# Miniprotein binders against q56419, part 74

Target 1, 326 residues: q56419
Amino acid sequence: MEGRTLEEVQEEVFKRHGVLVPKKELEDLAKALEEAGLLLTEKVEARLKEEEEKLKRERPMRLAGLSYPEGEREARAFLEAFRASYPGEGEEARVLLMPHLEPSRVPEVYGAALAALEKTPPPERIYLVGVAHRPLKEKAAALPVPFQTPFGPALPDLPALQALDALLPFELFNTPLAFREEHSLELPLFFLKGRFPEARVLPLLVARRSPELGEALKVVLRDFPGLLVLAVDLSHVGPRFGDTPLTRTLAEEARRRDLGFLERLAEGEPEAALAFLGANPTRIDGVEVVASLLPLLRERKGKVLAHRLDLEAPTLSAVGAGTLVL

## First folded at step 22 (miniprotein)

Design y_6
Fold by ESMFold2, fold request of step 23:
Structure y_6 (fold): chain B 326 residues (1-326), chain A 105 residues (1-105)
Amino acid sequence: as target 1 above (326 residues)
Amino acid sequence: TEEERRFEWLFKHAREYLREGYESGNPRILRLAIELFKEALEIAERTGDPEREALVLWYLAVAYFDLGDKEEARKYAREALRIAEEKGIERVIQWAEALLRYLED
């Protein structure tokens, strides 16, 4: 070893690459390297570089067989079941807000998104904006590669992505490893690709609010029109999230915050929606994405199609999800 | 201290991975969270901090609950409860009892 402890290597790798490797995994690698006479740091770096190079060519399914079926026929039946969970009719969307929470927890909310897509003419491209769950090197990032789905690859819109990159004050293609496990893109994409198999995709992540991203996207959308999708969840309440236990009163507050936020967005008032949340006491997940995309949300009126606060009694916790069309 | 800094770093990221695993249904991410919680637990035990120890044990129980491993979830929830009752950590008593009520039968 380079005279560093495993803890030091763990923290150094995280600082450099945003990947937190468990100490047990480093311990196993260190044993193998001592047997072969190699340096632990060089092997970890080589492994991460190899994964990064693979992600520069394509992004494989990570949740097939877990959150959705791997086979196309089964995946189509799965998608139909979600649509059936929402008995209502959709409305045409220029902008769609939908969740990224495990679909089985909020089936009618995903069903409402499908109902909206039924009313939406097939777009040439989809601007899919998720929430980064891993660190990004910048406020936002994209990965300009095919994303695999059971319905075939979702191809990137390279000209639109290049135009977006050119307008930003930072390199847009900055953190490939952050996309490796990112469910906020993969779960919504399953539904979007299933409904719009020919649409290209701009897979975007926001880590911290970026007004520059929203301004740039407004320009890009004029030359490259398409469907804008905000793939975000709402309130997170209870001990699971480091908060006090869910009570009936707290659940009512979380629902009120979720719906008040969505309703203000539906009135074309995204700044008012953010102001309504104040310090965001129920930890609505979509704030950084909405704050980035203000120029695209202003004065755009629409409708809340569905909402659920998913209650989890064993952990005294809950998560909100909604479907909004603009 | 350095031990406190490292505990906070591990505990923060383990909880983020737990949330990610819960939201995605991804058992690989849940197992990553478990490994990080176990590292954090080692520090809490070594430093003799029963509140941190009880908290981490409860989050371990939640992670195993998310995996559907009722045996491990029950084990960690009971240990969290034991420490919390011994030291009067009321919030963890409440949390562990709620989880154990579900895990029985």
Scores: ipSAE 0.827, ipTM 0.930, lowest interface PAE 0.8, mean pLDDT 93
Fold by ESMFold2, fold request of step 23:
Structure y_6 (fold): chain B 326 residues (1-326), chain A 105 residues (1-105)
Amino acid sequence: as target 1 above (326 residues)
Amino acid sequence: TEEERRFEWLFKHAREYLREGYESGNPRILRLAIELFKEALEIAERTGDPEREALVLWYLAVAYFDLGDKEEARKYAREALRIAEEKGIERVIQWAEALLRYLED
């Protein structure tokens, strides 16, 4: 067969599977394969297939012991500490926007989400919509398996997921590997499962805006009512994100953009919220999710409960997070 | 050139993984970003591009800072600063000085 460089294998695997394998890992694997007499590409593909098959059964905790405690008792105490970080009262949510940024960076923003859940009747199911950080084969995806949490497994709502899949012009269950490390689902789910232990979940990711997803969800929610959660972060500014250093002026602009976006959503005007951002110069990552879900956000009024622009002076960067109830 | 294309491909994705690791607190993803930045650095060194070298070194410092490895973070930030000062790369001087002020006890 024709020889390929490790660099060519790296790029080919990324093209096929959306996984960028470091060259050092390929070198280690190639050395092991020489000892075993196997082809490198066959071994990489077999490993990825094995991981995919595991994800078709369950999605294990990836951040336990890192972003939240593994044990249930400690996890409940952790949850209550976040609620205590927000001294205000919540509001009942039919739709909740909450962050997926590492919780210790914005504790009162997560606390505000918990305050909202405290006022929200336990739903039968939660439509949890996150932001895909890895490529999806389609504009959106779901993974219809239990997601493990310290509070027990969050079980999938299979009938609702199947109804959603049937309404879309693409297969919804299309990229299991993209869920393996996806914190935009795992971090919010910790809080949601801790407060609503009986709710089933629809774990959804958006990579690119999909009007079809929003229209399909509007139909599915009629027969399968539940809580809609948009798990999104707001502005991303500074050198961490490939741009100019944070200044007081840029921080003020990021805050204005974050709050202006949230306030227009709270007025039931999601198209105006998107238009307000224009070219999205502060890189709010909630835009693709909101643009997908317009039919579910129109004319739904609510309230911004919390916002923080989390400043990181050592890197001259910041990330915004907020809590909105509709 | 092909090396320039490959550098930009690695650098773009390494920064995306750095963001993901930062947002999640996941050290496995931060280590992935580090490996990709190291590949990019090899290209920048081979092609003799000091601006690319200084940029990648700064991002390596940030990745180690996110991991809590202050020794490695200082090492890469100081190397980024030395190259940036030598070659007059003002933005990296600014960025490295900000990070080093925090990392030095």
Scores: ipSAE 0.824, ipTM 0.927, lowest interface PAE 0.8, mean pLDDT 92
Fold by ESMFold2, look of step 22:
Structure y_6 (fold): chain B 326 residues (1-326), chain A 105 residues (1-105)
Amino acid sequence: as target 1 above (326 residues)
Amino acid sequence: TEEERRFEWLFKHAREYLREGYESGNPRILRLAIELFKEALEIAERTGDPEREALVLWYLAVAYFDLGDKEEARKYAREALRIAEEKGIERVIQWAEALLRYLED
């Protein structure tokens, strides 16, 4: 606070903690500090430490009553409605790729994931790998705590998480705040916990590709077998994402990129899937996760169950989502 | 260009939070994006940069559209269009017209 502007504090807090606090909120805190005789930076850091300590005990629902119902009865009915939106049959999954996009936008894609889970023997644990939307201190992170759901807490598989941490050349548990709002774990977890209520979970985030993560997971999965879930979205095109307006040509390209990527993964050729995308001109979201998990995807053949490019005409934009079983 | 650096920093992260709010349906994230876009707008206004101003106004309109606040979305989209037409910023004209068509439908 001493000699620093609110803008400088905002940027320092983001650099240190990966949390972007709006200037208006800092103004409110500054008024409170003037009354209490404290430095603004100390107050912000104390608040963040408090939130971090809470996350070291549990991760509460953030999207209940928004993206899915809060009550268990309503949540079960909601789950069954999504299954019904996909009239086909699934296939057994050792690896499941599913979206993390708002479920109501791609209901049959989530329904296809549920259809796959119907054919999948209940696992002892689920390796749930999402995409970090907040900065991580390392290439990847985990949060070894219960994640609350309408179906009860998804308990962490602590022995498997500890084994994973021991194999990595970086600290796995050092970015708890990155999990606070992370929908790429919460939205898929709703569906997974609803179908596998007894499975434990390894909640993992990838910020940047980590070959070390894939190699370590290959070892851990051998000793702690379970279901591997890649919770990723596909193409992101249009002005919403800093791109040119959606046209028929751009939509066709986005669909071709999505399906070509999934098809090559389904052939057990994850390197070819990545190469197919080149510079990734349609911004497929799954690239860093797939690039991290190559050892787990090689030679594993499967099937694309569903795909949708969700068009949003008001913003001339679209997002792709798919369901892949390996 | 310290203000230009700060504008780009705010604008980048605001758009990332807008994407996150859109993907998750989380109004808390959408409101965060809105506050960051408002900070960026202040800089664009102070530095007299109509292209940046129009662009940020359109993203504000999208953020309010995501939040379901049609009144605010119309307000910002109309202001984005006004500036874009006045200054000949063709892409924002196109974007604002597309959004307004649906908000006024």
Scores: ipSAE 0.823, ipTM 0.926, lowest interface PAE 0.8, mean pLDDT 92
Fold by OpenDDE base, fold request of step 23:
Structure y_6 (fold): chain B 326 residues (1-326), chain A 105 residues (1-105)
Amino acid sequence: as target 1 above (326 residues)
Amino acid sequence: TEEERRFEWLFKHAREYLREGYESGNPRILRLAIELFKEALEIAERTGDPEREALVLWYLAVAYFDLGDKEEARKYAREALRIAEEKGIERVIQWAEALLRYLED
């Protein structure tokens, strides 16, 4: 084992690839490697490489049959039900902020997104910017492969992705394994693909604020126009998230921050929105995404279509979600 | 200490995976969270930190709850409550009781 512990290998792999290899799996590998005279790190890297090679072809559904139906017919009915959950009318979106929370928790928020999409002419491409819940090698990443959906594959816009890569000071196509299980793309993509079956997609993840991403995207959008989608959640409060139980005061603060954030975005003042959050004590999820996309959000006026602070009573916790059109 | 460092690493990432699992409903992610929490629990037990132990037990209960395994969730929640009551950890008492209200038929 090159003198490293299994824990060190686990931590290193996690840091490098954003993948947690279970300790038991590492133990089994170590045992097998000892018999073979191979190094654990080499074997782990080889396995990860195989997984990366799979992701060069396509990104399979991970949440089909769980968060959304696998079958197309059922998936369409699911979309219609979510749309029905929002009683309002949408507005045309050039930028759409929508959640990536499990849809059943905030159906009307997704419904509001669908309502907005109904008023939006079909884009040629969708810039789908999610939150990296796992480490990335760079501040942001893209996976230039088809993403499977019940409505067929969401095909990548390779020309636009290449244009974006060319403008970034880092390799855009990094950390492919971070996309494997990332729900912040998969869940929104279900709704987006269902509404715009012919749109190509740029699946992007942000781990840390990248001003360069926003500037690059601003340039790319000139030559490759499309819908920008921010797939972000809002406040995360309560014990589930390492906080005190949801009280009236905490809920009011979460709502205040969520709405204050969204309203400032709706006014075309994304810097003010970020400043309003300060240290982000209610843990708004979308901060790094918004911070990365400032050039695209400035001076765009829009409307908050929906907001929900969804209570999970068993854990005395809540998650904020919202839909914003710009 | 190294054990404290390891615990904090495990506990941090376990909570991150728990969050991801909660947000997505992905049982694979929840299982990863559980593995990390279990290792964290072992450290807490070995180091004799009842507050950390009770806290990890509660998060384990939540993870199993998210998996739909009410039996295991109840088991860990009860254990969290037990330790918390024995040691006077009021926060965990409150959290465990709240969870148990939804786990006890």
Scores: ipSAE 0.786, ipTM 0.926, lowest interface PAE 0.7, mean pLDDT 93

Design y_6
Fold by OpenDDE base, fold request of step 23:
Structure y_6 (fold): chain B 326 residues (1-326), chain A 105 residues (1-105)
Amino acid sequence: as target 1 above (326 residues)
Amino acid sequence: TEEERRFEWLFKHAREYLREGYESGNPRILRLAIELFKEALEIAERTGDPEREALVLWYLAVAYFDLGDKEEARKYAREALRIAEEKGIERVIQWAEALLRYLED
């Protein structure tokens, strides 16, 4: 190998593309390349480029048949069941904060989101902002392609995406491979597409806080009005997340942090919401998204519709989820 | 050391993939987490760090639990418990015992 270990190549590819190539695959490639006199890095890059080219056409479903049904009829029944799990009424949303956790864990929270969508006039477009669970080349990214759903493809709003790109100091269309398996977009999109089949979508990911994104979106929203959706989870506590086991004290703190965060957002004070979390000891994952969208959240009053701290007893851990309308 | 750096990188990203796998239910992501944890385990075993070894074993058990593989989950949880008891790692004892209660029934 031209001066690099397999581990170095793996780490470099991960850093550049947000893709983990299994060590065994790298070993097999290295052996093949040694026989052929080729460079491992070049071969890996070529394979990744092929995968990127596929994503230029569409983003296929990854969680169909797992987290939600693949068939349209079954998917509709699934939506109705989730809506039924929330006994309340929704409110009209201009901004919707909803979870991206596996739906079966917090059905009533997704039900609350559906309730809000029932009271929301069909938007022309949906700005769907998720959390990048893999590294991005830039602070934020978009994928300007159709996303497959059981209800048909969610089509991108190319004019609005292009307008957004033009206002950002970085290339918006970066790290396409980060979208390939990103559940923070796929899961909420199932519910959104099911409710608003004709809406165009702007699938956005945030890896790090980008004030520029919020400012740019504020401008874009004037010319391209639509529903803003923040697909974020709340606290992650317990051993599963590298923490101490869930105690009454830890659960109370997680709930306090979650609700305190959501309530301050509902009051139109997103800076106060962020300040309230401080060092974020309960690991609310929505922080970077909210920090990026401050201009769009400021002075908007709304309502917390649902919250749950879902216990996983086998691991003594819990995850918070909530639904907020603004 | 380079081994310590590599361990920390593996262990960090394995936990990130485990989280992603847990949140999404995606078995492919869970398998990636398992691969990284296994490599981390090899390093921990080679370097003779029983605390790291016990921790990695517990996380492996959790990953297999998430995959629905109760047999492998039990295997790794028992090994985590064994090492933790031998070395007096109380937190891992508690975590392993808690997980095993759901794997033996």
Scores: ipSAE 0.787, ipTM 0.926, lowest interface PAE 0.7, mean pLDDT 93
Fold by OpenDDE base, fold request of step 23:
Structure y_6 (fold): chain B 326 residues (1-326), chain A 105 residues (1-105)
Amino acid sequence: as target 1 above (326 residues)
Amino acid sequence: TEEERRFEWLFKHAREYLREGYESGNPRILRLAIELFKEALEIAERTGDPEREALVLWYLAVAYFDLGDKEEARKYAREALRIAEEKGIERVIQWAEALLRYLED
């Protein structure tokens, strides 16, 4: 070995690529490489590069048959059922905040998003901004390839993506492996593609607040108009998330923070929304996304269509989700 | 210590993967969380930290619960409860008891 432990290699690969290689796999590879006189790091890098090359062609579905149906007919029925779960009417959206939580946990919140989409003229393109659950090399990233859905591929808007890249102080097309299994894009995209089959997509991930992203997008949106979608969840409270068990007090606090956040966004005051959260003790998921998109959220008035604090009783935990139209 | 550093790294990222697995329902991600928790557990056992051990066992139980493996979830939840009761770790007692109520047939 190169003088490094398997643990060091694992941590380095994770840091560089956002990919966790299981220790057992590294052990097996190391054994094989030692027999062949090859270096572990070089082989791991070569394998990851091959996976990156696959992602240059398309991003396949990962959650089909799990979180949503794989077949188009079944997928359409699924969409209709989710829409039916929300009894209200939507409003036209220029900006849509919607969840990325597993849909079955908060069906009416996704239903509210669908209701909003029904009132929204088909956009030429959708700026889909998700949360990076894996580390990125930069504060934000994009993957400029087709994303597979049951309704066909969501095609990238390459001209708009290129325009965005040109305005950012960092390489936008970074950390492609972080997109491979990112549900914060895949789950919302199912609903968006189902409603707007002809819309092109800009799949964006935010790991850390990037004011530069919001400023760049504001410029790009002038030349490349489209629907902005924030795919974010709200509070995460309880033992599952390293907190105390859900009590009435904790639930009330989570709801207060969720609704207070959404209401301030609905009033066109995104800075006030962030300030209201402070240290974010209930761990609202979408903080870094909102902080990145401030220029696009300012002075836009809208409406909160739905909110749910979904209890998971087995773990005494809960997750907040909401749908907001601007 | 290096062991302490490694434990904290494993435990942090295991919880992140568990969250991702919970939100997505992706069994592959849950399995990655499990691998990290298992390595963290080995360190906790070796270093003799029963609070960390009981906590990791509970998170393992949750991960298996998310996978739909009630048998393994029950196994780890019971072990978490046992250690927590022996050492008076009230937090983990409450969490393990709550989970076990849904794992009993």
Scores: ipSAE 0.786, ipTM 0.926, lowest interface PAE 0.7, mean pLDDT 93

